# VH-VL binders against q8ixk2r445to577: the designs that were tried, part 11

Target 1, 133 residues: q8ixk2r445to577
Amino acid sequence: FFGMLQNKGLTDYCFDYNPPDENQIVGHQVILYLCHGMGQNQFFEYTSQKEIRYNTHQPEGCIAVEAGMDTLIMHLCEETAPENQKFILQEDGSLFHEQSKKCVQAARKESSDSFVPLLRDCTNSDHQKWFFK

## First folded at step 1 (VH-VL)

Design kc1 (framework fv_recaticimab)
Fold by ESMFold2-Fast, scan of step 1:
Structure kc1 (fold): chain C 133 residues (1-133), chain A 122 residues (1-122), chain B 112 residues (1-112)
Amino acid sequence: as target 1 above (133 residues)
Amino acid sequence: QVQLVQSGAEVKKPGASVKVSCKASGYTFTDYYMHWVRQAPGQGLEWMGYINPKSGGTKYHQNFKDRVTMTRDTSISTAYMELSRLRSDDTAVYYCARDQYYYDSSGLFDYWGQGTTVTVSS
Amino acid sequence: DIVMSQSPSSLSASVGDRVTITCKSSQSVLYSRNNKNYLAWYQQKPGKSPKLLIYWASTRESGVPDRFSGSGSGTDFTLTISSLQPEDFATYYCQQYYTTPTFGQGTKLEIK
């Protein structure tokens, strides 16, 4: 299904991808930004392969976490989703990253007033609960 | 105390170009998209396009994309809008306006410059 | 582009009056997924820049008096001023932001 991926705890914030070069959609960090409801930079698709796809522009991007990192970055989608691109959206709203065994949490960016999704140990915090709007 | 201060009035002949500046203060310039909206005398508002001041990426309305160029200079927190091949019906007040949403284009405008009057006449 | 039509083009009223301004879009600006209307209202006084009053059809911008209210859904929207004050005489514009932003032609509110 499709939509804006909104945080339950940080209620006004959604997944957002706004790369520095609008013609280059891969290699940059996913951020959290005030939900505007228009889609565009905040429009994602959750697939049967457990991918979170950014398909506003071509080529299609898939959210990934590289080994040893806790930030979500945009990679190119693959025909068969690799483990680092698989996120299990659970019934309680938690977004579980299969390869790292951690959950996506809304967090304040270090030394900043900005917010980003980060991998953290799984808890029952509303900051780790997500839903498509 | 967000402020957007625009350059002064311009009088141009048909076929000329005009470049309007918009200097931002009171917030982090690169954190908000800057839009340009114009208003012909006694008429409504017309959206022209935006610039992402962090990347320099732009999006122009189809009616202007062959004549408009939006740029910025992050060192002086200033956005620019240049309109070329001016026609008499380009006579308008040109506004810069900040997008309400932090680091995205919502299309809602929370702070506006004072406007720059551009008159195109023979 | 979505065309925005306002009525009336001008309206005369007295201080203390209840004023209603109407805005119609050529297609729905309601996004079914989030059940939000992508509709805003701006106030513009002579010689001044527009000022954002209302967004999401009914949410007041910070600092906007509660006498201003927005309502409607889909294609039909209204801005209401419950008890007109002297400073409210201005031109009012509706704007959609569901697609590329477009504005209505404006409704001029004049002293009766």
Scores: ipSAE 0.006, ipTM 0.567, lowest interface PAE 11.4, mean pLDDT 86

Design kc10 (framework fv_recaticimab)
Fold by ESMFold2-Fast, scan of step 1:
Structure kc10 (fold): chain C 133 residues (1-133), chain A 121 residues (1-121), chain B 112 residues (1-112)
Amino acid sequence: as target 1 above (133 residues)
Amino acid sequence: QVQLVQSGAEVKKPGASVKVSCKASGYTFTDYYMHWVRQAPGQGLEWMGYINPKSGGTKYHQNFKDRVTMTRDTSISTAYMELSRLRSDDTAVYYCARDIYYESSGYPDYWGQGTTVTVSS
Amino acid sequence: DIVMSQSPSSLSASVGDRVTITCKSSQSVLYSRNNKNYLAWYQQKPGKSPKLLIYWASTRESGVPDRFSGSGSGTDFTLTISSLQPEDFATYYCQQYYTTPTFGQGTKLEIK
């Protein structure tokens, strides 16, 4: 699967990665923004290793969650995907982070009016359902 | 301090293309999305699409998707909107408007002065 | 697309009057996680660009007079001008940004 990773509940919002420095593709939080049809900063690939890859630039980035955190951040992809970079996309659209036993949910960014994907206890909420367009 | 300055009025024949420019100043051009909204004479506002100036990524409204192209030139902080295969009902004032990328989105806070495009034969 | 319906399409009022403009969305624009309504109001004077008045349904943009206020939640929203001034005669638009942006058809405020 590849394309724009869109939320079922927060309609028209997609995974988006727009690093502050175009030469720095890692270390920043993944956000949610209005979906566009051109890919680029919203183009992601879901791989057989359960990675969510940012393929717009090289080296390629992989979404990860650090121990004790609930935010999704961009890291460099590794030859063998580490556990913190593995997300299981379920049949019902849930995106399950196995290492933490939590699900990715569309949520408000703290202290702002923008949206971000965050790890939360798994529920059957449409805000935890994702699909590729 | 924030300013969006658009190109001058255009008169075009049906079937032609028009390219409107929007030059930004007073802020970091790549930190804000640029929306394009048009208004036909005596009518309301119609959203056309937006561009992310950092990535070049765009989203177009379905009504314009087959005829509109939005681009930008970061070296001169300028956004462009090109509409092709013009019809008489494309006669309108075309606006660019900036929207914040990271903190909040979807309600443009600064608008250009507008570019009048007249399509007639 | 979420459809925005404004009423009335036009109204006539006198300086000093309290005026109310309503806006209804075809779907809720309230996001439960942050309890915010994704709704803005704009003022447009003839020959001029739209000017942002209110965002998040009730937050007044910097520099906008306090006689302008927004209220409502979910699908039903109101813009109120508590004491009309001569410079307030304009067309007013609501806009949702919960999904792909859409505008109401506008309410023209005219001198009585």
Scores: ipSAE 0.000, ipTM 0.528, lowest interface PAE 13.8, mean pLDDT 84

Design kc11 (framework fv_recaticimab)
Fold by ESMFold2-Fast, scan of step 1:
Parts: C-alpha cells; structure tokens; sequence
Structure kc11 (fold): chain C 133 residues (1-133), chain A 121 residues (1-121), chain B 112 residues (1-112)
C-alpha cells in the first residue's frame, strides 16, 4: 500500500513530513497537515515488513517511536525493520504499534492548533483509523 | 464555567428546514468535538452526528445523513445543526453536547439546555 | 448499530433504598487491546438535559455523589445507587461509544 495516509476522523488531514533541512531527514516529528493530493511530503509506503516509509529522500526514512515516548519520529530505514519501526495496519483501519501495545491517534500538538499522530491507548475511535488514498 | 447555550424553540411545517445554534463558552471551542443528540417526546436519546470545530469535519448517523448538515463558526464559538425536509416525527428536543478532544466517539460531559422543534401542520 | 437494552423500563423506590439498573449491549463494548469498556451512564430529570454520571463503565464523573457506582464488563452493565435520595428520581440512560454512539431506552426511577 502506498499514497497519502489519511485519518478517518480528522477527515481532511494526512501524515506529513517536512524536515527543515532536506539533507538531514532524521530526528524530527511526523505531523498531520491538510491533504493536498500531490504526494511529495505526504507520500508514504506501507511495506511487507510493517514499516511506514518516507521515500522522497535518500537514504529512505522510516517512522519510529522511541521507548517510553508517544511521538512518531523519522529514523533511517534498516535492512531488517527493528520493532520500534513496525506498525500493524489492521482491517478496521487501526495502526497498532506492537512494541508499545498502543495505537496511532490523530491528536493536538501541545500549545498549538496543529495536529500530530501520537501513540495512545487503543480505542474504536475514528481518530485511530487510517487509510491510504 | 463551561456552558453551551442553544437557540430558542421552533415551530415548523412538514417539508421545511430548521437550523439550531449552540454557542460555547468557558473553554477553547476548537479543542472538543460537538455532538448533536435528539429526544422525541417521551422517548429516549438518539445520536445524530458530530462536527470537529477545528477542521469542520463531520460524521452523521446513517438515519440523518441525507437531511442533516452540521457547521460551525469559530469566530463566535458557535456550532449549527440544520435538518431539512422535516416530518412530524422529527418533533423532538435537540441537544448539542461536548465530546472529548482525543476521540471521535466518546461520552459527552457538557450538554446544552436543548431546543424544542415542533413539526406540525 | 450496537443495540442497548435497559431493564427495568421503570422502577418505583423509596428514599434510602438500594437501586440497581441494568444495561445490556448486543455485542461486546470491551476493547481487548486496552481492556476498557466503552460505556457511560447519564441522569435526566424532567425538562432538563442529560447529566454525565459514569464513564468507562465504572469511573465516576467529578461532582457526582459516591452513592452512584457503575460495574460490569463486555455486554452486561449495572448502575447502582446505594441509598436513594429525593433528588435521584429521574430517568437513567446507558450509552456505548465503542462504535457509532447508541443509547438504551431509559429506566424511569419513580417515587414509591
């Protein structure tokens, strides 16, 4: 699966990654932004290794959650995906992060009117349901 | 104090439309979803849908999907619910209610006082 | 939609009584991954809007007296009032939020 990863509840928002420096893609938080339909910074690939890849740059980036954290950050992809980079896209649309036992949810970024994907206790909320468009 | 204040009672003829307002105060309007729930005389509660005031995104119950429109105006912290092609069985009290920030389906902690809509010929 | 059924539809009781209201869902509202029951209870007095009493099946909303308690899991839920007070005569509704929200038909608690 590939394309723009859109939220079912926050219906006009997509996964978005726009690092400040194109030559350094690691370490910044993945955000949610209005879906623009052009791919680019909103184009992601869901792989057979359960990775969410940002394939606009070389080397390719893979979304990860560090131990004890709830934010999704960009790491470099590895030949064999580590556990912190694996997300199970379920038939109900949930993105389950097996290592933490939590689900990816559309949420407000603290002290702002912007949105980010965060790990939260799994619910049946549409804010935790995602699909590729 | 968190408060939701709704518009006044309406009397409509079958086939007309009604638009109910819900003005929020005492909290950040865009941080919570606004749900709409109705109650026919002597009957239980029926969920109609919600609007996310930040994005304008909506979800409607299948029973209302072809007749309901939910909107908001963030500049005045007000949500609106418009129901078209009214029938006599749309006679009910219509409530707006606040749902929590992080989930589209939730319990509702603050409710408006209700708007009575009577549809009769 | 998940169908919510309450029992009884009406109940007569006296001040000081222990009152139990039951709610059943047509399918489980327990989410196994977080072990939470997506169930709430509301109180509605005549001419007034509903008031949240309990959420997550057993968590009491702030300001709600401790005589109100919720219990149950999966498909069977109970609201208990340990010692009924005059202000408790009202209609009580359960609500699931595991899927598109649905309410029970209500239980009317009347003075005996």
Amino acid sequence: as target 1 above (133 residues)
Amino acid sequence: QVQLVQSGAEVKKPGASVKVSCKASGYTFTDYYMHWVRQAPGQGLEWMGYINPKSGGTKYHQNFKDRVTMTRDTSISTAYMELSRLRSDDTAVYYCARGLDYSTYYYMDVWGQGTTVTVSS
Amino acid sequence: DIVMSQSPSSLSASVGDRVTITCKSSQSVLYSRNNKNYLAWYQQKPGKSPKLLIYWASTRESGVPDRFSGSGSGTDFTLTISSLQPEDFATYYCQQYYTTPTFGQGTKLEIK
Scores: ipSAE 0.000, ipTM 0.523, lowest interface PAE 15.0, mean pLDDT 85

Design kc12 (framework fv_recaticimab)
Fold by ESMFold2-Fast, scan of step 1:
Parts: C-alpha cells; structure tokens; sequence
Structure kc12 (fold): chain C 133 residues (1-133), chain A 120 residues (1-120), chain B 112 residues (1-112)
C-alpha cells in the first residue's frame, strides 16, 4: 500500500515530509500537515518489510525512530529493513513501533499549533489510528 | 562486565570464505544490535553491517552486500560474520561491536579483533 | 555515503600540550529538530580495539578524562585534549551516525 497516511482523530492531517534541501533527504522530523491530495511530500509506501517509505525522492527515505527518542525521523532505506524502521500497521489502524513497543500518535508540537507524529504508550485513542488514503 | 570475545586469526586463499565469531557476555545478548567493523593494515575503520540478535534482522553496507552474511545463535550468545569470495584487499582486522543504545549506531564495547589474512 | 575527512593525518606533540584534531563531514550531521550532532570520537592504541570517547559531538563517555572535549556543529568538528598525557598517544577517529555509519581516515598522535 501507498498513498497519504491520514489520522483518524485529526481527520484532516496526514504524514508529511518536507526537507528544506532536496539533496539532503534524511535527518529531519516527519510532521503532520493538512492533507492536500497532491502526493509528493505526503506520499508514502507501507512495505512487506513493515517500512514506511518516502517514495517521491531517490534514493528513497524510510521513517525511523532513534533509541530513546519519541520523534519520527527520515533515514535512507536499505534493502533489509533495520528494526528501528519497522512499524506494524494493525487492523484497528494502530501503528505499532516494534523496537520501542509504543504507538504512533498525532500530537501537538510543544508551544505551537503545529502537529507531529510521536511515540506514545498505546491507547484506544483515534489519535493513534492511521489509514492510507 | 560486558565482554566480546572473538575467534582466532585466519589465513585464507583468494576465493575462499571466512567465518568470524563473536561471543557476548555480561549483558543480555538480544538487547543490542551487534555491528561488524573492519580495519585494513594502516588504514581506517570501515562499517560492514549489523544484526539484531533478537529478530535475526540484518543491514549490510552496500560494499559488502553481495558477499557478507551475518547470523547469530542466541543459545550461546554468539554472533557470526561470514565473508565470501575473499580478495587480497579483504586482509584486515575484523571487529564486532555493540551499540551504546539500542539502534544508536555508535559503539561502546568492542571485541578484541580477528586478523584475517588473504594471500596466495 | 557521508564522507568524513580528518586533519591532520598525523601530528607530533609533547606531554602537557593542548592538541586539536579536526573532522569535516561532506553533509551536515546536525538533526535540526532535536539540535543534536550525530558524531562520535574514538581512540585506538596500537594492537587494541577502538574506545569510545565522545558521542553527540560533545558528550563525554563515562570514565573518559575531562581533558578530552568535543565541539563543533553541522559539518565541522574538533576533538581537543587540553593537557596531553603519555597514555594519550594513539590514533583518533571521528564517526558519523546520521546515515549509514562512516569513519574518518584517522589522526595519528605521535610523541615529539
């Protein structure tokens, strides 16, 4: 599957990756932004290796979480997915990060009105439910 | 105390394979990725890849991807790195190393190194 | 891959000297959202394994003497030894972990 990865609780918000430099596609935080339907910055692929790939640039980026962190960042994809890049998209829409045993939640960025996906303890909140559009 | 103990020195002919072992003790073997890094004589360090000992999942550097296989045996807390189709420029000291934090990709504990010499 | 370049390739110094080793990355290793530099420094003595000295560009590893310090951000980094001791003669390596790990070529610190 691929498309816009949309939040059930924040219904108009999608995963978005907009690196400031086209030649530096890694290292920046994944954000949430109003779903625009134009693809590009909001177009992701969920792979059989449980990766969330950013497909609009070559080489492709893969969402990862660094040890001890709760933010989702972009790394370069490799043919064999490392464990910190594996997310299980469950039938209920939860996006479970295996390494940390936490779920991806839509959250307001501290001291702002912008939103970001963060790792949080798994709950039955709609803010932790995701689907490809 | 955390300790990584590697297998002894090897001498191989070009075209052969070598399998280096790394036995871990002093921590839970499945809690941290095991990385492999080599160093050719008089040269710098070169990262080869890692294995997650819990899952068996691996990531290899593009330079080694067609020749390297990393495995582990959790029953004896041992990781293995096998490099095939050896060339003379594979002569190096091969190290296993653990991550400082799970998934961190920098290394606080290192094995003593295994010297692999590839010569005709 | 991000290319790491160290300067100088070797230097000679005396006990008590202040020594500075530099490391440059071909791309920034600063993650803008957490403001961390994905850079480590290692010490390697002849016949021995590398030893972690510094991570996150400036955080000293537990047990490492405070004469060792790291500084810099983005693409330019330095390792400083404020007062060189006899046991500090070694080769020093920088490493980035922002992407697939890569190491610098090493700087050999020799007795004068």
Amino acid sequence: as target 1 above (133 residues)
Amino acid sequence: QVQLVQSGAEVKKPGASVKVSCKASGYTFTDYYMHWVRQAPGQGLEWMGYINPKSGGTKYHQNFKDRVTMTRDTSISTAYMELSRLRSDDTAVYYCATEHYYGSDYFDYWGQGTTVTVSS
Amino acid sequence: DIVMSQSPSSLSASVGDRVTITCKSSQSVLYSRNNKNYLAWYQQKPGKSPKLLIYWASTRESGVPDRFSGSGSGTDFTLTISSLQPEDFATYYCQQYYTTPTFGQGTKLEIK
Scores: ipSAE 0.000, ipTM 0.518, lowest interface PAE 16.9, mean pLDDT 84

Design kc13 (framework fv_recaticimab)
Fold by ESMFold2-Fast, scan of step 1:
Structure kc13 (fold): chain C 133 residues (1-133), chain A 120 residues (1-120), chain B 112 residues (1-112)
Amino acid sequence: as target 1 above (133 residues)
Amino acid sequence: QVQLVQSGAEVKKPGASVKVSCKASGYTFTDYYMHWVRQAPGQGLEWMGYINPKSGGTKYHQNFKDRVTMTRDTSISTAYMELSRLRSDDTAVYYCARAYEGSYLYFDLWGQGTTVTVSS
Amino acid sequence: DIVMSQSPSSLSASVGDRVTITCKSSQSVLYSRNNKNYLAWYQQKPGKSPKLLIYWASTRESGVPDRFSGSGSGTDFTLTISSLQPEDFATYYCQQYYTTPTFGQGTKLEIK
């Protein structure tokens, strides 16, 4: 699958990656932003290796969650996907993070009016349902 | 034979646009990103950007973002690079080069180059 | 952008010589998680396209003669030609791909 990765519950928001230093893509948090339909910072690829790739940049970035954390951050993709970069896109639209056994949820950033994807206990909430558009 | 064949030399006036083509053969066009790299006379190589032929997604170097457009036509395995509002310092040889999908940005196959001359 | 600096800008050598070209990056191109150096070397002959010689700092591209070798890590890299042949007179470029690709200014290898 390729496209904008949109939330079913937070219907106007898509995965977005716009780091401050455009020439260095590693280490910044993935955010949610209003879907603009233009690809660019909102264009992601879901691979057969269960990676979510940010293929607008080269070398390709892969979304990861570090041990003990709940935020999604951009790492460089590896030839063999490490466990912290593997997400199962399930039939119901859930993104299940294998290593932590948690699901990606659209959430409000603490003490802010902005939104981010975070790992949370899996539920049937529409805020945990994602689809490519 | 695995190759990239580019369109012929162009002579343009300042302010004009140029569109260079790069036709791939001998491999699966959508398995490799197509990059564009230019070389001014007597100077080094400068990366301009790329297109993913599978998705049509593009990434441009900030120096070219306002003037470059990269496209492709998968039915004829051809990539295009259009540069607008040409200046005399855009005079260069323009190369297309491929990098394997899912591999890192080293270029194992290059087109023969297209000379673009911008003069008044 | 990561700046790549090559040394020397030009050198003269004879067939049979051992030639060394150096490349320095303004920041490390070693990625600690996979322990790989994101560095490549290219050969360009006059009027021709660049040709890939080495990637991952030390891996030779298929079909490249074994007299070509790459070494180094982090910020300092070397291309060595162990026994120079007539067809090796060319300009050599290093390239990093840790971030947005950037190339060195080139080293021109001329016949003495």
Scores: ipSAE 0.007, ipTM 0.538, lowest interface PAE 14.6, mean pLDDT 85

Design kc2 (framework fv_recaticimab)
Fold by ESMFold2-Fast, scan of step 1:
Structure kc2 (fold): chain C 133 residues (1-133), chain A 121 residues (1-121), chain B 112 residues (1-112)
Amino acid sequence: as target 1 above (133 residues)
Amino acid sequence: QVQLVQSGAEVKKPGASVKVSCKASGYTFTDYYMHWVRQAPGQGLEWMGYINPKSGGTKYHQNFKDRVTMTRDTSISTAYMELSRLRSDDTAVYYCAREYSGYDYGAFDIWGQGTTVTVSS
Amino acid sequence: DIVMSQSPSSLSASVGDRVTITCKSSQSVLYSRNNKNYLAWYQQKPGKSPKLLIYWASTRESGVPDRFSGSGSGTDFTLTISSLQPEDFATYYCQQYYTTPTFGQGTKLEIK
């Protein structure tokens, strides 16, 4: 699967990664933003190793969640995907983070004007259902 | 004053289509999602879907996905809901309602007056 | 979809009575990080559109009399009218907005 990773419940929003410096694509939080249909900062690839890759620049970036955290951050991809970078896209559209045993949910970021994907306990919520467009 | 004004009552035959309008005034049209909710006579509220007036993006309830189309015209701050292949059990009052797209609201604070759609042979 | 269940389906009461209406969701509507319940209550009078009374489970909408109060968290919610007035006889609906919106079946409050 590849393309824009769109939320079923928050239907206008897609995974988006727009770091402050285009030459440093690692270390910042993944956000949700209005789907613009042009790929670019919203173009992701779901790999055979269960990674969500951002392949626009070198080095290649992979979405990860650090132990004890709930935010999705961009890390360097590794030759063999570590557990914190593995997301199982299930048939029902749930995006299950293997290491934490939690699901990715579209959420409002308190005290800000943006939406973000966060790890939450798995539910049947449409805010936890994702698809590639 | 913030207001949503809907088009007038419609009487249709089974198999026809109906298009209901909802004109917004008194606020920035693109800052609020526009939802459509219907109510059959003597029944409760049934959510049909919404449109984001800023993007034109839509989400429809599974029960309506094959028959409903929601659109908007930002130049006249108007949202539309078209329901096709009408059945007698589509007889209902159809409401538009707004939802703030920011962080302090998710409830429907302003509703249109409703449009009665009657489907009969 | 999250299923919303209201009880009772109808209730008869007199002016001045304290009235309680309950609403249950099939899964939690509490967002743990901001500690907010994505639950609203609406009042609908015959021939009129619904009117928002309560949002975030317990926050009263501007202009709504203080005799209306909401309480509860997670899956169990209550709307209370502390002293019924004649204008309060209506149908009341709960609604979750944690996911795509769903409504309870409604509780009709009638004169006894």
Scores: ipSAE 0.000, ipTM 0.506, lowest interface PAE 16.9, mean pLDDT 84

Design kc3 (framework fv_recaticimab)
Fold by ESMFold2-Fast, scan of step 1:
Structure kc3 (fold): chain C 133 residues (1-133), chain A 122 residues (1-122), chain B 112 residues (1-112)
Amino acid sequence: as target 1 above (133 residues)
Amino acid sequence: QVQLVQSGAEVKKPGASVKVSCKASGYTFTDYYMHWVRQAPGQGLEWMGYINPKSGGTKYHQNFKDRVTMTRDTSISTAYMELSRLRSDDTAVYYCARGPYYDILTGDFDYWGQGTTVTVSS
Amino acid sequence: DIVMSQSPSSLSASVGDRVTITCKSSQSVLYSRNNKNYLAWYQQKPGKSPKLLIYWASTRESGVPDRFSGSGSGTDFTLTISSLQPEDFATYYCQQYYTTPTFGQGTKLEIK
């Protein structure tokens, strides 16, 4: 699957990666932004290794969550996907992060008007349901 | 299964302090804000404030900010609400409620404690 | 604070009736960036804690019967019970969470 990764509950918001420095794509947080349909910063690929890849630049970036953290950060993809980069896109639309046993949820960033995907306890909330568009 | 279990009823004299506890289970305590809402007899619901269990950060309603303190202990998944300098009009049922303010986009209080009755009388 | 006003303060109805409760906010609770209304509805039975029915003005909480529906946008909101059941006699509250949370004064639904 590939395309814009949109949230079912927070309608019109998509995964978005817009690093401040295009020459250094690693280490910044993935955000949610209004879906614009133009690809670019919002174009992701879900791979057979259960990775969510950002293919706009070389080398390719893979979304990861570091141990004990809840934010989604861009890392470099590995030849074999490490556990912290594996997300199971389930039939109901949930994105289950295997290493933490938590689900990706659309959330408002504390004290701001920005939105971000965060790891949270899995629920049947539409804010934890995602689909490629 | 998510549960919020509160401490038992309290009877206090005017000028005293009361500390109510709320023990969470069935979910990751630090993933949700804990709010406190009270209800005086025959009255509606009044929001008092919240605590972010992850950071310990708090926000109190203006009506309570001079008298309320919210804390938590992550080792036992318990939130506390202490109200000082009690008045007779503080007689109410005090609820803890799980919910977002900024972090989770449910935007609501999806689970509530059973309530703690606090009676303030001379 | 955003002031929430409910009407009526009480109403009497019979089982099977269609019931409408309204809620008005003193300013808009619609967030233009996500086009969401930060408005929830709760049901409270005597001696019990409130139970979430609806969030985002119209999204039904899991396990809530489909006879409950929410509608409206901006400042004017409605909770509808399409076919009243005996267990629905309770007090209903609206709540905004666009700013510091505030509740309406409640609408008591009584047996006619």
Scores: ipSAE 0.000, ipTM 0.557, lowest interface PAE 10.4, mean pLDDT 85

Design kc4 (framework fv_recaticimab)
Fold by ESMFold2-Fast, scan of step 1:
Structure kc4 (fold): chain C 133 residues (1-133), chain A 120 residues (1-120), chain B 112 residues (1-112)
Amino acid sequence: as target 1 above (133 residues)
Amino acid sequence: QVQLVQSGAEVKKPGASVKVSCKASGYTFTDYYMHWVRQAPGQGLEWMGYINPKSGGTKYHQNFKDRVTMTRDTSISTAYMELSRLRSDDTAVYYCARDLEYSSSYFDYWGQGTTVTVSS
Amino acid sequence: DIVMSQSPSSLSASVGDRVTITCKSSQSVLYSRNNKNYLAWYQQKPGKSPKLLIYWASTRESGVPDRFSGSGSGTDFTLTISSLQPEDFATYYCQQYYTTPTFGQGTKLEIK
């Protein structure tokens, strides 16, 4: 699967990565933004190794979770995906992070009108259901 | 006590390959990334790449991507760096260094260095 | 790659002196969301490997004497040795880790 990774509950919002500098793509938080049909900062690939890759032409950016954190950040891809970069996209649209045993949820960033994907306890909420468009 | 012990000095001819080893002790080998950094005589430090000892995954700097191979053997807590098609400007001291935090981090422990001399 | 510019390239000092070494990055190494500067300092003595002195621009590594301190933010950083000791004569390197790691060219601290 590849394309825009859209949320079922937060309609019209997609995974988005807009690094402040093209030379500094690592370590910044993944956000959610209004879906557009232009690809680029919203174009992701779900791989056979259970990775979510940013920029498939340069397979160097992979979404990761650090121990003790609930935010998704961008890291360099490896030839063999480490556990913190593996997400199981389930048939119901849930995106399960096995290492933490939590699910990716669309959530409002505190004291802001912006939205971000966060790790939360798994529920049957539409805010935890994702699909490629 | 954390220690990184590297293999001894090497003298190679242009076109040859060199394989440097780095044996770790005093910590859990698979919990930290291992980076390789070199230093040419009288020059500064140059990052080459890293290996994740748990997965075997690697990332190489573009300048070395076509000539370097990093591997490890978890049964003996040893990392390896092989550089092929050696040139005279590859003459340097090669260091292994441990990464406490992943992907473009700082190095808390270093090996003693391995001098590689490439001469015609 | 982010370019690290270190100055001076060499300086001579006496035991007891206050020494300041500067490091400048071509791009900011401050990540505004966590307010951390991705900058480290190393000491290297002739024939030996580098030793970590400071990380996150100002955090001193365990076992490093308190006469060593780091300061600065964004693109401009300094390493200060408040009262130079005989064992401090060495080459000092700054390193950024905001992107692919890059090092300064080093500052050689020599005895007068």
Scores: ipSAE 0.000, ipTM 0.527, lowest interface PAE 15.9, mean pLDDT 84

Design kc5 (framework fv_recaticimab)
Fold by ESMFold2-Fast, scan of step 1:
Structure kc5 (fold): chain C 133 residues (1-133), chain A 122 residues (1-122), chain B 112 residues (1-112)
Amino acid sequence: as target 1 above (133 residues)
Amino acid sequence: QVQLVQSGAEVKKPGASVKVSCKASGYTFTDYYMHWVRQAPGQGLEWMGYINPKSGGTKYHQNFKDRVTMTRDTSISTAYMELSRLRSDDTAVYYCARVGYDFWSGYEMDVWGQGTTVTVSS
Amino acid sequence: DIVMSQSPSSLSASVGDRVTITCKSSQSVLYSRNNKNYLAWYQQKPGKSPKLLIYWASTRESGVPDRFSGSGSGTDFTLTISSLQPEDFATYYCQQYYTTPTFGQGTKLEIK
């Protein structure tokens, strides 16, 4: 699957990656932003290796969650996906992060109107349900 | 109320190591990267590297990567920068600075420590 | 590294003057996909840490007086102080954060 990865609960928001340097894509946080339908920084691919890839820049980026973190960070893709880069897109739309045993949830950043995807205990919340548009 | 408080001035001999601390308060320590920047007397600002306090991940400038180590202790909201094999040209004021790592918090250095003077002399 | 060049290295001015400091980057710091310039300006007084004045090339940091303004895009940037006050005599630095951070060499603003 590929496209804009949209949240069922936070209905107008999509995964968005906006690095400061388009040639240096690693180390920055994935955010949620209003879906614009143009691909670009919101275009992601879910692979058979259970990766969420960002292929817009070279080298290709893969979303990971580092040890002790709950934020989604862009890393370099590897020939064999490491456990911290594996997300199981389940039948109900949840994104299950294998290494942590947690689910990706759309979350409000502090008390602002800004939103980010974070790892949280898995629930039936629509804020943990994702689909490609 | 956001504040970064650094350890006091150090005088070291050439070849020694120095470890500077930076204690954060007034915000969630793990929500911002901590960058280190130095300034030699009468000179401009030189970026050294950063640490992600949540993961412990680091990135060092090539000029320092063989001599610098950045660490943190989340239980006391404190970041550390250790510089080894000191030379006289390492004499400088060393600053820690808070930097966002996502679009919304920005990538600018919005809060700075007061600086730690490190003098390397024999 | 992106090289940042400031001009002038120093200038002398009087209270009430309009002063302009320029900053050039060796490559563009404009990210085309979000149309943002990854450029900040800092003020540093002797014996003090730098203070953020401007970010995203033209956005004033909270608490910064409106006499400070930033402009420019891509590789050419300007910091303007519209009516210089006594507390404004300091060294000013531009900084890019498009890649690993780099600073200009500084512009020292001195009393005439």
Scores: ipSAE 0.006, ipTM 0.641, lowest interface PAE 9.0, mean pLDDT 87

